VH-VL binders against q9xwc2. Designs and how they scored, part 19

Target 1, 164 residues: q9xwc2
Amino acid sequence: VTCDFKNELVSMNWNVKNNKIQIHFEHNNLTENRWTSIAFGDGPGMNNLESIIFSRREDNVITTNSGYTPKKKKVVVDDVSYVTVNDVQITGNKLKVTVSRPLGPAGPRNFSLDQCLNWMVVPGGSLSNGKFKKHHGKIFFIKDVCAAKCTAERIQRINSNKAL

## First folded at step 4 (VH-VL)

Design s32 (framework fv_greziprubart)
Fold by ESMFold2-Fast, scan of step 4:
Structure s32 (fold): chain C 164 residues (1-164), chain A 122 residues (1-122), chain B 112 residues (1-112)
Amino acid sequence: as target 1 above (164 residues)
Amino acid sequence: EMQLVESGGGLVQPGGSLRLSCAASGFTFSEHYMQWVRQAPGKGPEWVGLIRNDANDYTTQYAASVKGRFTISRDDSKNSVYLQMNSLKTEDTAVYYCARGHQFTYQGMDVWGQGVLVTVSS
Amino acid sequence: DIVMTQSPLSLPVTPGEPASISCRSSQSLLYSSGYNYIDWYLQKPGQSPQLLIYLGSNRASGVPDRFSGSGSGTDFTLKISRVEAEDVGVYFCMQALQTPLTFGQGTKLEIK
């Protein structure tokens, strides 16, 4: 069961409790006037993706939006975010954020994470004149994430086995 | 430091047209949804409509009372939002405010213009 | 449209005493995010409205901590722990869950 992802730029882990999913996300280089996102969908492309978008405008202020990418390069943000921000910290260019949302259907598209999906981390792009510019660098793909299986009991077993 | 300044109010006859302007300074205008809210003499505020930012294709929404008659537009290069009012009725008499929503949303209107009076009478 | 109803409409208060304003929505303002999408505004005589509280309970920048917002779903309260002379004006709740955005009819706070 895949319940975490880490590379040199980003780190992410998630768990499920009380029909909610909590995601802890870190980005080591989120500079001012930049955005990054976590996206969910069935394809490897940027089409019909549900997303959680983080943007940095003011020093020490991070904005979190839920959103949708109907086709490549287009990012649409929801008028009303259905994602809860539980904690957010920015130190230098390092972002640490914890968000949660319902595991089942949520938001204007009734999108559920209670199914196996491909997840993506979009490393970032410029935020200029109210426009989310095309990201640069490669998207990080996490295939076949069955988030509903990431319960505290299963994560504990995984960690216990790694410790051995 | 953050400011919104309206202009273009005045007296107009029923059936006439008027265009209001609202100029922003001291913040990144292009990141915000912009709203128009009016207040008739002795009454509470009434939401008129909004325009989203570039990320949401500058889409607009209007209160039923003004739909088809009023048009909201913006020019991010001039840090300005506009309200074009056509087919004006006496019921449109009000002080008109522009206001920004919080970043990328319409909630939390924390910066408002001073308001401009629009009087529609014969 | 979501209808917002305020009570009382007129609120005479002695300086230093607490004040409480109620707002009721015709449908729940609690979203799947866990937030209640209600804002509170104050309009002082001759001035534009100013934001006091957003997302149910968050104070806007510069707003004194004697102001607090509470409630969930359809019933909400704005409380002033100790009223001061500068608090005179009309208070409005507003739902920000869906368009059209709708305001309550207002509560006029006056010093006795």
Scores: ipSAE 0.588, ipTM 0.842, lowest interface PAE 2.0, mean pLDDT 89

Design s33 (framework fv_greziprubart)
Fold by ESMFold2-Fast, scan of step 4:
Structure s33 (fold): chain C 164 residues (1-164), chain A 122 residues (1-122), chain B 112 residues (1-112)
Amino acid sequence: as target 1 above (164 residues)
Amino acid sequence: EMQLVESGGGLVQPGGSLRLSCAASGFTFSEHYMQWVRQAPGKGPEWVGLIRNKANDYTTQYAASVKGRFTISRDDSKNSVYLQMNSLKTEDTAVYYCARGHTYYYSGMDVWGQGVLVTVSS
Amino acid sequence: DIVMTQSPLSLPVTPGEPASISCRSSQSLLYSSGYNYIDWYLQKPGQSPQLLIYLGSNRASGVPDRFSGSGSGTDFTLKISRVEAEDVGVYFCMQALQTPLTFGQGTKLEIK
């Protein structure tokens, strides 16, 4: 069961409680006027993706939005985000953010994370006049994320087994 | 040092037109929804309309009272938002404010202009 | 349209005393995200409105901690723990869940 992901640029873990998923996300190099996102759904391209988008503006404010990428690779940001920001910190270029959303169907597209999906971390792209530009760097694919199985009890058992 | 400065107000006859301008400085204008809010003398504020940012294709929405008569536009290269008012009525007499919306949602209008008076009278 | 109703409409307060303003919406402002899409604004005499609280309970930048927003669904409260002379003005709630954005009728806070 996959309940975390880490590489040199990003770190992420998630857990489920009371039909809600909480995601802890860190990005080690989110510079001014850049965005990064967590995406779900059809890979490997930028088509039909449900997403959580983090943007760093030139005034250093971090904005978190829910959104999607339709078949034409256009990033569309929801007017009313269905993702809750529980904590956000930016120190230098390191972003640490904790978000939550319903595990089941949520938002204007009625999108659910309670089935096994491929998740993606889009490492980032530039913001230009408020518009999301093409991402730079390799998209990180996390295969077979069955988030509903990432309960505290199960994560505890996984960690106990790794310690041995 | 974030600020919005409106201009273009004045006296106009019923049926006339006016164009208001709002110039932004001290923040990344292009990332924000921009809103227009008016306040008639002695009354509370009334939302007029908004224009979204480039990421949302500069789409607009209006209060029913102004729909079809007013048009909101913006020029991100000039850090400015505009309100074109046509077919003005005496009920449109108000101080007009432009306000910065939060990036990608309606909540949190945290920067407001000084307001410009528009008087519609014969 | 969502209708916002404030009470009281007039609020005389002795300096240093607490003040409380209520706002009711005609439908729930609680979204699936867990946020209540309600803002609070203050308009001081002769000035533009200024943001105090956004998304139900978040203080805007530069707003003193004596201001707090609470409530969920359809009933909301703005509290001032200790009123100062500079707090005089008209307070407005606003729903930001859907367009058209709508304001309450305002509460005028006056020093007694």
Scores: ipSAE 0.007, ipTM 0.551, lowest interface PAE 12.0, mean pLDDT 85

Design s34 (framework fv_greziprubart)
Fold by ESMFold2-Fast, scan of step 4:
Structure s34 (fold): chain C 164 residues (1-164), chain A 122 residues (1-122), chain B 112 residues (1-112)
Amino acid sequence: as target 1 above (164 residues)
Amino acid sequence: EMQLVESGGGLVQPGGSLRLSCAASGFTFSEHYMQWVRQAPGKGPEWVGLIRNDANDYTTQYAASVKGRFTISRDDSKNSVYLQMNSLKTEDTAVYYCARGHVYTYQGMDVWGQGVLVTVSS
Amino acid sequence: DIVMTQSPLSLPVTPGEPASISCRSSQSLLYTNGYNYIDWYLQKPGQSPQLLIYLGSNRASGVPDRFSGSGSGTDFTLKISRVEAEDVGVYFCMQALQTPLTFGQGTKLEIK
């Protein structure tokens, strides 16, 4: 069961409790006027993606939005974000953020994370006058994430095995 | 200092047209949804409509009472939002305010214009 | 459309005393993210409305801590712990969960 992802730029882990999913996300180089996102889809393509978008604006303000990419277009940002920000910290260029949302259907598209999906981390793109510009660099794909299985009990067993 | 300054109010006959302007300063205008809210004499505020930012392709929404008659537009290069009012009715008599929402959303209107009076009367 | 109903409509208060204003919505303003999509505004005589509280309980920039918002779902309260003369005006609640955005009819706070 996959409940975390880490490379040199980004780190994330997720867990499920009380029909909510909590995602802890870190980005080691989120500079001013840049965005990064976590995206979810049921296919390998860049169509019909649900997303959580983090933007670093001037004066170190971090904004979190939910959104959707219908095809290979710019993200449509929801008028009302259905994602809760539990904690956010920026130190230098390192972002640490914890968000939560319902595990089941949520938001204007009734999108559920209770299904096995392909997750993506979009490392970043430029923010220009509030416009989301196309991303830079490699998108990190995490295939077949069955997030509903990421309970505290299962995470404990995974960590116990890694400690051996 | 963040500010919105409105202009273009006045007296107009029923069936007439009027265009309101609202100029922003002191904040990054292009990031914000912009809204129009009106207040009839002695009444509470009534939401008129909104225009989203460039991230959401400047899409608009309107209250049913003005849909088809009013049009909201913006020019980010001029930090301005506009309300074109056509086929005006006596019920449209009100002080009209422009207001900003939070970044990328229509809630939490924390900056308002001074308001301009529009009187629709024969 | 969501209907917002305020009470009382008129609230005479002596300076230094607390004040409480109620607002009810015709449907729940509690969203799946746990936030209540209700804002509170004050309109002082001859002035534009000004934001006091957003998302149920968050004070807007520059708003004194005398002002607080509470409640969840359909029943909300704006409290002023110690009313000052400058607080005179009409208070409005507004739902921001869905368009059209809708306001309550207002509560006029007057000094006795």
Scores: ipSAE 0.537, ipTM 0.814, lowest interface PAE 2.1, mean pLDDT 89

Design s35 (framework fv_greziprubart)
Fold by ESMFold2-Fast, scan of step 4:
Structure s35 (fold): chain C 164 residues (1-164), chain A 122 residues (1-122), chain B 112 residues (1-112)
Amino acid sequence: as target 1 above (164 residues)
Amino acid sequence: EMQLVESGGGLVQPGGSLRLSCAASGFTFSEHYMQWVRQAPGKGPEWVGLIRNKANDYTTQYAASVKGRFTISRDDSKNSVYLQMNSLKTEDTAVYYCARGHSYTYQGMDVWGQGVLVTVSS
Amino acid sequence: DIVMTQSPLSLPVTPGEPASISCRSSQSLLYDSGYNYIDWYLQKPGQSPQLLIYLGSNRASGVPDRFSGSGSGTDFTLKISRVEAEDVGVYFCMQALQYPLTFGQGTKLEIK
């Protein structure tokens, strides 16, 4: 089961407990007036993607929003995020954030992560007068993530195998 | 040295069954998707299907031409992937290749077996 | 299914000359990531296909820099800057945007 992803720019891991998924996300180069996101969907392209969006604004304030990208259009940001921020740190340009949400249907679109989906890390784009601009750079794809199976038991098994 | 070796080919009558095996060595087999691709005599390659890694619950995908007749499975303890072919037709005659797919990001099919001939004829 | 069409189907070249192979897809292979989900393979006589280029323009491990891939959307090109004798074989493009994965019909490169 896939419960983590790492490359030079980003690191992410996730686990499920009590019908909630917790995601720990790190970005090594989130500069001021930039955004990055984690997106979820079952098809190719940027159609109908559910997202968790992190924005770095002035004064090192990190804003976390839930959102949706319909039909390759700009992100629709939810007025009230259904994603809980458990921890957030920005040191230099390195973001470390831990969020949680219900594993099953949640938010205005009743979107569930209790299915195998394609996940994406969008490195992001710039913010201009508080508005999201088109993303630039390589999107990182994590295909066919079955997040519901990322329980403590399976994560412990994965970690013990890596330690050996 | 990364290597894939197919076996189990041969001559089979229409309506018959055959099971192909593909043994991997030289890389961490369990981390990779595995694919089957076939090539009929004198024609180009045709994708048959794939099986995902353990992290993706060994889920499978098939070309419409073989769906319902062919089944892909794997045994990570033996570093092997299998293609079970049922209800074989003369149009299934081809050299069958197994190929290594990707793990987390797409990088093409970068390791291929030597191929095994399957002939469906009376 | 996405249909891949190659041109030319036969390409005779003199060693040291450049060669160019075209591939067209029935729909755009450009994903929002900015990558085109097209790969190129070479099949030498009597051998299995081997990966040359993945995601439009990335050379596979061990592939000489005389090979390059370019194009975007529906029109793609594989170029060989200086053809060598060992480059003889059939070249195939393949779309990797959606299942089923589909190949072009092939371009046979021969030495004159």
Scores: ipSAE 0.000, ipTM 0.485, lowest interface PAE 17.0, mean pLDDT 84

Design s36 (framework fv_greziprubart)
Fold by ESMFold2-Fast, scan of step 4:
Structure s36 (fold): chain C 164 residues (1-164), chain A 122 residues (1-122), chain B 112 residues (1-112)
Amino acid sequence: as target 1 above (164 residues)
Amino acid sequence: EMQLVESGGGLVQPGGSLRLSCAASGFTFSEHYMQWVRQAPGKGPEWVGLIRNDANDYTTQYAASVKGRFTISRDDSKNSVYLQMNSLKTEDTAVYYCARGHLYYYQGMDVWGQGVLVTVSS
Amino acid sequence: DIVMTQSPLSLPVTPGEPASISCRSSQSLLYSSGYNYIDWYLQKPGQSPQLLIYLGSNRASGVPDRFSGSGSGTDFTLKISRVEAEDVGVYFCMQALQRPLTFGQGTKLEIK
């Protein structure tokens, strides 16, 4: 069961409790006027993706939005985010953020994470005059994430096996 | 430091038109949704409408009372937002405020202009 | 449309005393995010509205800690722990969950 992901740029883990999913996300090089996102979808492409978008504005201000990427369109940000920010820290260029949302259907698209989906981390793009510019760099794909299985009991078992 | 300055108000007859302008300074205007709110004499504020930023394709939304008569537009190169008011009615008489949308939820308003009076009377 | 109802509409208060303003919404403002999408504004005499509290309980930049917001769902309260002369004006609640954005009728706070 996949309940974490890590490489040289980003680190992410998630767990489910009381029909909510909590995601802890770290980005090691989020500079000013940059955005990064976590995206969810059934396909491997950039069509019809549900997203959680993190933007670093001037003066260390971090903005978190929910949104989606329709086919051949810009990233569309929801007017009202359905994602809760539980903790956010920026130290130098390192972002650490913890967010939560309902595991089941949520937001204007009634999008659910209780189904097995492909997750994506978009490493970043620039913000220019409020515009989300096209991302640069390779998108990190995490295939077949069945987040509903990432309970505290199962994560504890996984960590017990890795604690060597 | 952050400021919004409205202009273009005045007296107009029923059925007439006016264009209000709002000039922004002291912040990155292009990142924000911009909103118009009005306040009739002796009453509370009434939301008029909004225009989203470039990331959301400058889409607009309006209160039912003004839909089809009012148009919101913006010019990011001039740090300005506009309200074109057509087919004005006496009930449109109010002080009109330009307001900045908050970044993390976009629909709340954290910076307001001083307002301009629009009087619709014969 | 969501209807916002404030009470009282007139609030005379002695300087240094606490003040409390109530706001009720016709439907829940608690969203799946866990936030209540209600803001509070103060309009001082002759001035435009200014943001005091956003998302139920968060103080806006520059707002003194004597102001606090509380409540959930449909019933909300703005409290001022010790009223000062500069707090005079009309207070409005606003729901930011659904369009059109809607405001309460206002509560006029006056020093007696």
Scores: ipSAE 0.397, ipTM 0.778, lowest interface PAE 3.2, mean pLDDT 88

Design s37 (framework fv_greziprubart)
Fold by ESMFold2-Fast, scan of step 4:
Order: C-alpha cells, then sequence, then structure tokens
Structure s37 (fold): chain C 164 residues (1-164), chain A 122 residues (1-122), chain B 112 residues (1-112)
C-alpha cells in the first residue's frame, strides 16, 4: 500500500495512529506569496476536492488551511481549519510541515480519509491580495491511497521490502 | 505600524441611516477578514458582523440583532471597510470598532481601530 | 448562539499577587483540529480592546509571559502570575468557533 510520495519538488509521507492521520509534507521551492496544497478526491477527475492548503505570506508566516475545491470554482477556504499543525519550518524556500487530522469524518463537509481515495499534490501558484491564483506546473497524482492501512507496522514492512 | 481608523459617526434619529468607514494602513488589507464590533455605553463588546477577503468572495455574516438593517462592504483599492446602518434604533447606540481577523482563519482580532461613537436618540 | 459566562465580574488584586479569571462556554470550543477556539481580550480604560491570548493558550505579539491561557472544552482560565499596575482594565473571553462570535460579560480587574 502507498504511504509516501517523492519527486524533485515535493516529498510527502503519512501514517495512522489512534484514529488520526499524520502527514509530513515538504516543498523545495515555496517562495513568498505562494501557496501549495494536498487534495483528496474519490474520482479520476479534479472536482469536489477536499484540501489542505499551505501558504507563505510576505511576512514569512506559513498558514495552513483546510478547504474544498468544487469543479469550475475557485478554492473555498474554511474559516476554521480542522487540521492541526504539529510542526512547521521554512529554511530558505524549503517548507517542512507536519499536520494531523482525524482519519474519519471531519470538518464542515464530514470528509473521511479512511476510504481509498486519489490524492493530489498541487505544486502551487501565487497569492495576490489574498487571492489564490491559478496553479502552475503539473499536478502530481497518487492513485488509490488507502491511508487507514498506513500504520507503523505496515510502513516498516514496506520500507524493509524497498531496501531489497 | 498597523492602524485602523474609523470615521462617520454622529447623532442620528431613530429610523435614520449612517455609514461608517474604516481605513487601514501598515499591512496588506486585502488579505484579511474584517470585523465590526460595537460597545454600548457601560457594556461589553458585541460582535456585529464580518466580511471575508476576495478569496472567499467578500461574503458577509451578521449578528441577528442587525441582520437585514446593516450591510458590510469593502474596497480593497482604498484599504477600507464600511458599515452601512439603516433603520437605526436607540439600542444601536454604541462605540463602533473595526478590527482585522486572521487571513482565512478567525482566531484573534489583533488590530483594532480607536472606535467611533454612534448615538441614536430622539 | 454559544453563551460565554465569566467569573468573577469584579477582581480586586494587590500588585504582585496572582489573578485568575474563569470563562465557561455553553458548548465545547474544542474542534477536531485539537484547538480550543477561545480568545482573551483586555480593554484598558478609554481604549479599544487588545488581544492577549488566541486559540486558548497562545500569547499575542507583545503580550508579557505573566499572562497564560488554559483549559479545554467548556472551562477556560486566564491567569496573571503577578499583577502589575498596567494590567488594570476589563478582561473579556470570546468564542471564535462559530458565528455569531460571542463575548463574556467581562471581569474588571482593579488594584486594591
Amino acid sequence: as target 1 above (164 residues)
Amino acid sequence: EMQLVESGGGLVQPGGSLRLSCAASGFTFSEHYMQWVRQAPGKGPEWVGLIRNEANDYTTQYAASVKGRFTISRDDSKNSVYLQMNSLKTEDTAVYYCARGHYYTYYGMDVWGQGVLVTVSS
Amino acid sequence: DIVMTQSPLSLPVTPGEPASISCRSSQSLLYSSGYNYIDWYLQKPGQSPQLLIYLGSNRASGVPDRFSGSGSGTDFTLKISRVEAEDVGVYFCMQALQTPYTFGQGTKLEIK
């Protein structure tokens, strides 16, 4: 089962413990006034997506928000994020952030990650006057993520097999 | 230095209208949700309403006591937020403050104006 | 609407002594994020309110470390470890979990 993703721009891994999912996310080039996100959906298309959005403002504050992206509409950002920020660091343009949320239904849309979903990393776009501009670059798709199976035991098993 | 300055207060008769302005300086106004909070003489603060930023379509929410009578709007090009007050009642008499909220998450109002007095009296 | 209830309403304190203010919410302010959506404000005489604590326990910029917020769910406390003369004013808790945002009735802290 898939419990990590990595390429030249982004790195992500996730694990489940005590009915919570913890996601560690890294972005190698998050400059000021830019955003990036992790999105979750149940279909092959880029519609009706639940999201975790990371933004770097001009004051170097990293803001983490939960939100939702319906097809043909801009991102709707929740007033109150239901995602916990466990750690956040920005060194130069490299973001390292660890977040957690309930594995089961959470937030205003009662969205659950305990089902098998398609995950996406949206590399990001610019922020202009608080508005999310169109993303640039390829969206990275991670198909059929069954996050509930990403326990410490299974991750250890996966890592042992990859070492071979 | 971050500042919010209110203007447009005064004395008005019941049933009248008044428009308050709040001008921002020293921060990127367009990124922030803006709030209106009022305080009647000798009482505690009462939340009046909010307006979100452009990313959330400038949507508004109001306290029940003012819904249908008050309208919040903003002009990001002028770094200003407004409160249009219609059908004013004596119980609307208060000092009115504007305050900024956090970007997309309201968990603290860290910059407040000095307030403007609105007196509704016959 | 969520109702916020403060106690005491009047708090006379000798300088250098600790002070404690309680706030109760009619509904839990603990969200799935793990945060309690309660803020604390101080209003000094003749001034606008100023933010002291946000998200239950985080001090706002410039707020002295003698101020702390604690509690979870429905019961919250603002503590001042050693009261100074400049701390005089009315303290308000406010829930920011859902609109309409609501304030407690206030606690007036006075030097005796």
Scores: ipSAE 0.513, ipTM 0.811, lowest interface PAE 2.3, mean pLDDT 88

Design s38 (framework fv_greziprubart)
Fold by ESMFold2-Fast, scan of step 4:
Structure s38 (fold): chain C 164 residues (1-164), chain A 122 residues (1-122), chain B 112 residues (1-112)
Amino acid sequence: as target 1 above (164 residues)
Amino acid sequence: EMQLVESGGGLVQPGGSLRLSCAASGFTFSEHYMQWVRQAPGKGPEWVGLIRDSANDYTTQYAASVKGRFTISRDDSKNSVYLQMNSLKTEDTAVYYCARGHFYTYQGMDVWGQGVLVTVSS
Amino acid sequence: DIVMTQSPLSLPVTPGEPASISCRSSQSLLYSSGYNYIDWYLQKPGQSPQLLIYLGSNRASGVPDRFSGSGSGTDFTLKISRVEAEDVGVYFCMQALQTPLTFGQGTKLEIK
């Protein structure tokens, strides 16, 4: 069961409790006027992706939005975010954020994470004149994430096995 | 200093037209939904409509009382939002404010213009 | 449309005393995010409205901590722990869950 992901740029882990999923996400190089996102879909393509979008704006303001990517390079931000921000810290260019949302259907698209999906981390896009530019960074794919299985008991088992 | 400054108010006959402008300074205008709110003499505020940012294709929404008669537009290169008012009625008499929503949302209007008076009277 | 109803409509208060304003919505303002999408505004005489509280309980920048917002679902309260002379004006609640955005009728706070 996959309940975490880490590389040199980003780190994330997630757990489920009381029908909610909590995601802890870190980005080591989120500079001013840049966005990054976590996206969810059933294929490796860039169409019809549900997203959680983090933006760093002037004066170190971090904004979290839920959203949707219907086609490559197009990001649509929801008027009312269905994602709760539990904690946000930015130190230098390192972002640490913890968010939660319902595990089941949520938001205007009734999108559920109570299903096995491919997750994606989209790093390093720029913000320019109100637009989310796609041309920077590399997309990291996390295949077959069955987030509902990431309970405290299973995470303890995973961590015990990593110690071997 | 973050500011919104409206202009273009005045006296208009019923059935007439008027265009209000609102100029922004001191913040990144293109990152905010812009809204128009009016207040009739002695009454509370009434939401008129909004315009979203360019990532959301500058889509607009209006209160039922003004839909079809009022049009909201914006020019991010000029840091300005506009309200075109057509087929004005005496009930449209009010002080008109522009206000910014929070980043990419319509909640939390923390910056407001000074307001401009629009009087529709014969 | 969501209807917002305030009480009282007129609130005379002696300086230094607490004040409490209620707001009721015709539909729940609690969203799946866990936030209540209600904002509170103050309009001082001759001035534009100013944001006091957003998302139910968060104070806007520069707002003194004597102001607090509480409640969930359909019943909300704005409290001022110790009223000062500069607090005179009309207080409005506003739902920001869905368009059209709708305001309460207002509560006029007056110093006696």
Scores: ipSAE 0.560, ipTM 0.832, lowest interface PAE 2.1, mean pLDDT 89

Design s39 (framework fv_greziprubart)
Fold by ESMFold2-Fast, scan of step 4:
Structure s39 (fold): chain C 164 residues (1-164), chain A 122 residues (1-122), chain B 112 residues (1-112)
Amino acid sequence: as target 1 above (164 residues)
Amino acid sequence: EMQLVESGGGLVQPGGSLRLSCAASGFTFSEYYMQWVRQAPGKGPEWVGLIRNKANDYTTQYAASVKGRFTISRDDSKNSVYLQMNSLKTEDTAVYYCARGGDYIYQGMDVWGQGVLVTVSS
Amino acid sequence: DIVMTQSPLSLPVTPGEPASISCRSSQSLLYSSGYNYIDWYLQKPGQSPQLLIYLGSNRASGVPDRFSGSGSGTDFTLKISRVEAEDVGVYFCMQALQTPLTFGQGTKLEIK
């Protein structure tokens, strides 16, 4: 069961409680006028992806949005976000953010994380006059994430069994 | 200091046209959705319409009372939003405000202009 | 369209006393995010509206802590714990869940 991901640039972990999923996400180099996102869907391409998008503007305001990518390259931000921001902080170029959303169907597309999906971390692209430019660098893929299995009790059980 | 300043109001006869301008300063204008809200004399505010930011392709939405007659546009290079009003009716008489709303997530309208008076009468 | 209904329409208060304004929506403003998409604005005489509360209960920058928003679904309340003279004006609730954005008819707060 995969309930976390970490590399040199980003780290994230997630857990489920009370039919909600909480995601803690960190990015070590989110500079001004840059965006990064977590995306969910079928396959590694940028088609029909549900997203949580984090943007840093030159006034250092961090904006969190829900959104989707209906076709290649284009990201569309929802008018009304269905993602709750629980905590957000930026220190230098390091972003730390905690968000939550319903585990089951949510938002204008009734998208559920209760199913096993491929997750992506798009490390980022530039913002130009508020527009999301093409991402640069490798997209980080996390295959077959069954987030509903990432309960606090199950995580504790897994850790206990590893000790043995 | 964050500011919005409207201009272009005045007196017009029914059936006429007017273009309102709203100039922004003190914030990154291109990141924000912009709203137009009007207030008839002695009445409460009435939402007119909005224009989204570049990330949302500058898409617009309008109140039914103005749809087809009013057009909202923006020029991010000039930090300005506009309201083109056509086929004006006496019911369009109001003080018109521009306001900023949200940063990609719709939030409250936290910065408002001073308002500009539009009077439609024969 | 979502209809917003305020009560009372006129609210005379003595300085230092608390005040409460009610707002009802014709449909739920609670979204799957867990937020209620309701804002509160104050319009002082001769001035533009100013934001007091957004997303149900969040105070806007510079708004004193004597102002608070509460409620969920279709029934919302703006409370002022200790009314000051500078609080006079017309208070409006607004739903931000869907377009068209719609305002309540307003509550005029007056000092006795």
Scores: ipSAE 0.006, ipTM 0.582, lowest interface PAE 10.7, mean pLDDT 85

